# Ledger of designs, part 1: VH-VL binders against q9rc53r339to534

Every score and structure here is a prediction.

Target 1, 196 residues: q9rc53r339to534
Amino acid sequence: AQTHEFSNKLNTISGFLQLGKIDEAVDFIQKERKIQQEWIHFFIERVNDPTVSAVLLGKISQAQELGIDVDIDPSSQLLTPLQERQQELLVTMIGNLLENAFDALLASGIENKKIYISFTDMGDDFIFEVEDNGPGIPPQLMESIFEEGFSTKEGTHRGFGLALVKKAVHELGGAIFLEEGELGGACFVLTIPKHE
Unless a header shows other numbers, all headers, positions and changes below count from the first letter of the chain; antibody chains are not in Kabat numbers.
F is the ipSAE of ESMFold2-Fast. E and O are both the ipSAE of ESMFold2, at different seeds. Each is the mean of both directions, binder to target and target to binder. V2 is 0.75 times the mean of E and O plus 0.25 times the DockQ between their complexes.
[cut] marks letters that were taken out.

## First folded at step 1 (VH-VL; framework fv_daratumumab)

Design d01
Fold by ESMFold2-Fast, scan of step 1:
Structure d01 (fold): chain C 196 residues (1-196), chain A 118 residues (1-118), chain B 107 residues (1-107)
Amino acid sequence: as target 1 above (196 residues)
Amino acid sequence: EVQLLESGGGLVQPGGSLRLSCAVSGFTFSSYAMSWVRQAPGKGLEWVSAISGSGGRTYYADSVKGRFTISRDNSKNTLYLQMNSLRAEDTAVYFCARGRYSYGFDYWGQGTLVTVSS
Amino acid sequence: EIVLTQSPATLSLSPGERATLSCRASQSVSSYLAWYQQKPGQAPRLLIYDASNRATGIPARFSGSGSGTDFTLTISSLEPEDFAVYYCQQYSNWPLTFGQGTKVEIK
């Protein structure tokens, strides 16, 4: 139910109070409230679609539950109105890319798990990027990960299967591809034309 | 080692049909997307069609859509291209190519010549 | 579709000289660009993938650079076997497209 991050925050507050450090406890609580306000402010200013905002906030919350740090590029924006089908498929693609990153990081045994998200709607395309600091995709599997039914995990509905994402992005006239990122893990980029 | 061998090319009249085959060996066929790429005499390369490893997804160049059908038999390690309603401009050497790193082509067959002429 | 424009159409050089080939895309292909070499009567051979990575067995004299819309293939010092036609190809978007080719020929 509770991640070590949540427990650590409660332990920090409890520790300050037990040591009589009331000002430090108050500062920590105010800082937490500021962080919450910063996330809300970011999404209000940067994302004009409430469904996309809700999905991203839900995935950030899920990542925190799993002990994964999520950063979103501060220049990210999605202000152009989405067509109904674009919204539906984008939400599905975001969900699948982030679930794949979660699975890779949890299987990796890495101590400091991190995901970086970037998105933009400049020019003629919506662009959405997810990068992790996991083990990445071996070159011999790069093509097969986009094939229907592919999975590296036996007996699970999670895995490296990206066929649904590729099908969805192609339906919108876009593309998905792997890039070299800064974190050393998998870096997936989606491009979706604003008008198909 | 990886090998791709095309067959089925030949002379055909306009409006006719041909089926090309590409027999592969040296890799797990079902794990790779495959493409057909053609080259008209003295001209450049033109991508024609692609098929996913499972065979569940197919893609076509606009010039061949509705006339050509790509398929594969993973149990026989063979890729096919069924060509119908052939036109003079379909005259080309047809290459079988293996997709890798999304859709770059790391291995090619030697090609098979298709000539559409009366 | 994404159009790839190669220049020059023909490059006439002597062995030992440096060859620089250009490929420009009508829209961004990120790094999803490959270079191929083709000799008369032969299938194309992959030289470079993801704009700058040499394929297995390709000599160090071949290098690729660029991203987005502007790409370059460089052969630092031409060997006799390097006189061939070179094609760029994008695999960012469907349909897949090739440039029209650059012929590198002996003076």
Scores: ipSAE 0.000, ipTM 0.438, lowest interface PAE 15.3, mean pLDDT 80

Design d02
Fold by ESMFold2-Fast, scan of step 1:
Structure d02 (fold): chain C 196 residues (1-196), chain A 119 residues (1-119), chain B 107 residues (1-107)
Amino acid sequence: as target 1 above (196 residues)
Amino acid sequence: EVQLLESGGGLVQPGGSLRLSCAVSGFTFSRYAMSWVRQAPGKGLEWVSAISYSGGSTYYADSVKGRFTISRDNSKNTLYLQMNSLRAEDTAVYFCAKEGRWLSPFDYWGQGTLVTVSS
Amino acid sequence: EIVLTQSPATLSLSPGERATLSCRASQSVSSYLAWYQQKPGQAPRLLIYDASNRATGIPARFSGSGSGTDFTLTISSLEPEDFAVYYCQQRSNYPLTFGQGTKVEIK
């Protein structure tokens, strides 16, 4: 019910944004009180792609429900029009990177769970960065985390998210990097060329 | 309480290089974006460059792109601006500025450091 | 780039008078406009952010208004310390840009 309601609300928000009805989108979210008004305002102003905005807003809302604090670098923007395939793959990559961060933080036992997001389209590339304050990735696992089927979790259907991200970014002629985070956790950086 | 201190300015010949530093205290440096803003003598303010909290994203004004490099060392609470191929038009006081939380652009500024590019 | 045009270039007034400063953007910046005060030899100081919100510690005589392309900074009654140069700045798109400044000087 919660998931269904959330999806319907995202569809409504996405619809208003796609029609250029910014005031209506803001009014809808303000009345719902589930997503901070600050977030929707930021995305309307700094992200020109309604689908990317909807996905990020959805993930931020999910993080709040999980007790995870999400901050976005205030200099972030994505104003360059995305090609259809770039948009499709970018939302998939964003979803998988944030789910990976959620999983790491929830498993960590850390009281103060935090994710930082940064993105830019100023240069010749789209750059998207996700950092968490979790335990990070042990050096011995850095090579294997991008392999299909890798998992430190129990059960089936786990550990495929980063492999999917690597496949998607490779299709776009880009790259994914694991950097050392200043928050003590994992820091993933996506670089996607604007023109292939 | 919040303090930003620029250093590294000075006199340099055209074509030369200079590295500016901005040491910060009074806030969690690694959580905020930072910018460099310059002001030529008797002129207005001009934004030069910005860097995200982690250093993963950088932005540059067209006038400096390819010549200047912004970077940061979060372990030392220090912001840098590496300036190469300097031109007379780069002569200015360079300010370090803290990006505020969302919708608050530059809530704190350093005192500025003078860079003079002259033969 | 978004061009910000401030008017007037110079405003000559006496203490106690009202000052009205304008800033016009070449394209919409929504409400992502800030105002800064700068005194000679000093760094700029944030006065107003998001068009109308006073920064911490800024006296109530300073107020901002506007949205889209037309913005105003008002000082309801000038104090001696208010004679300075004022800049508007947009934070809606890169490159970030400032207006050319309005000098408020004593008559």
Scores: ipSAE 0.000, ipTM 0.471, lowest interface PAE 13.5, mean pLDDT 81

Design d09
Fold by ESMFold2-Fast, scan of step 1:
Structure d09 (fold): chain C 196 residues (1-196), chain A 123 residues (1-123), chain B 107 residues (1-107)
Amino acid sequence: as target 1 above (196 residues)
Amino acid sequence: EVQLLESGGGLVQPGGSLRLSCAVSGFTFSYYAMSWVRQAPGKGLEWVSAISGSGGKTYYADSVKGRFTISRDNSKNTLYLQMNSLRAEDTAVYFCARDRYTYSSGKTYFDYWGQGTLVTVSS
Amino acid sequence: EIVLTQSPATLSLSPGERATLSCRASQSVSSYLAWYQQKPGQAPRLLIYDASNRATGIPARFSGSGSGTDFTLTISSLEPEDFAVYYCQQYSNWPPTFGQGTKVEIK
């Protein structure tokens, strides 16, 4: 139920942005009252791909509904045009990394749930980073989390989705890393070459 | 088996430069942050620098900041340390070491070490 | 930075004896402390991590204990190959720091 409604809202936002109807997109998001005006203006100024913007705004809205605080690095930008396949796979990877962070935080029982997002295209690569303040990844699982079919012991997940992210980024000639972040939880970094 | 092999050490004049390399095998290199740790003759161990798995984050001891640059080539399974403006106090055996965690920024212990390469800074 | 002080500087013992090595931190490092063994002309070898966990392949005669600021490495019965220099290392605070070492030598 929420999946259909959410998808419909994202399509509406994406449609307005693709048609250059930025004011209409802002008005639509404002009516939803689940996304701060500051996020809308940030994405208008710093992300030139309407589909990527729509997915990120939708994920921020979903995080708010789940009681998760989202911070985006103010230096973030994605201004370089994406090729069709890069866009498709990046959207899939962003979705899976954020869903993974949501699941980890919700399972953790932590009261003050937080996600940090950073992205840049200033160098030769598109770089996308997602960090949470959850329990992190145990050392014994760090290599296995990228294997197909990995899931929690509780069976609450269909799979981590990280195997899919690894396959997608490999197709684009890039890489995924688990790195140290400022929040103390899991920190995933994607690197994708601009020119394949 | 996990193996780390350093190379590039030698004698260099004060103010000179050297580039150290560390070739690794036996594990997925890009999954691990890596560090350089040095040991002056007859003295203890000193952490020098660390680099994240992606190469996107680098960390340096205050004594080398601005003079040394750590880097890695994940396609070649090789870690590097570019040392510029070398001083007599940089004389040491330089060890390549694997950070235990992929996300480490030097806040880690080191589970595997190379044999070391000697750098001597002298006239 | 956190300063680690090891004592004694030198420990002179015979094979078969128990060795007890101390490491003191200038402030709490919780349990984020590791121990390394280094033989002359060789690289350090990890012995203990998280204060008390034995690394892969390390004999049971090696044990670590402690938390906060005071840590101990114990070798229950010295073998000939155990005569070496031992270093403690903290990874609670950046930058990671090492103690100055304790040399375990034949009496």
Scores: ipSAE 0.005, ipTM 0.483, lowest interface PAE 13.0, mean pLDDT 82

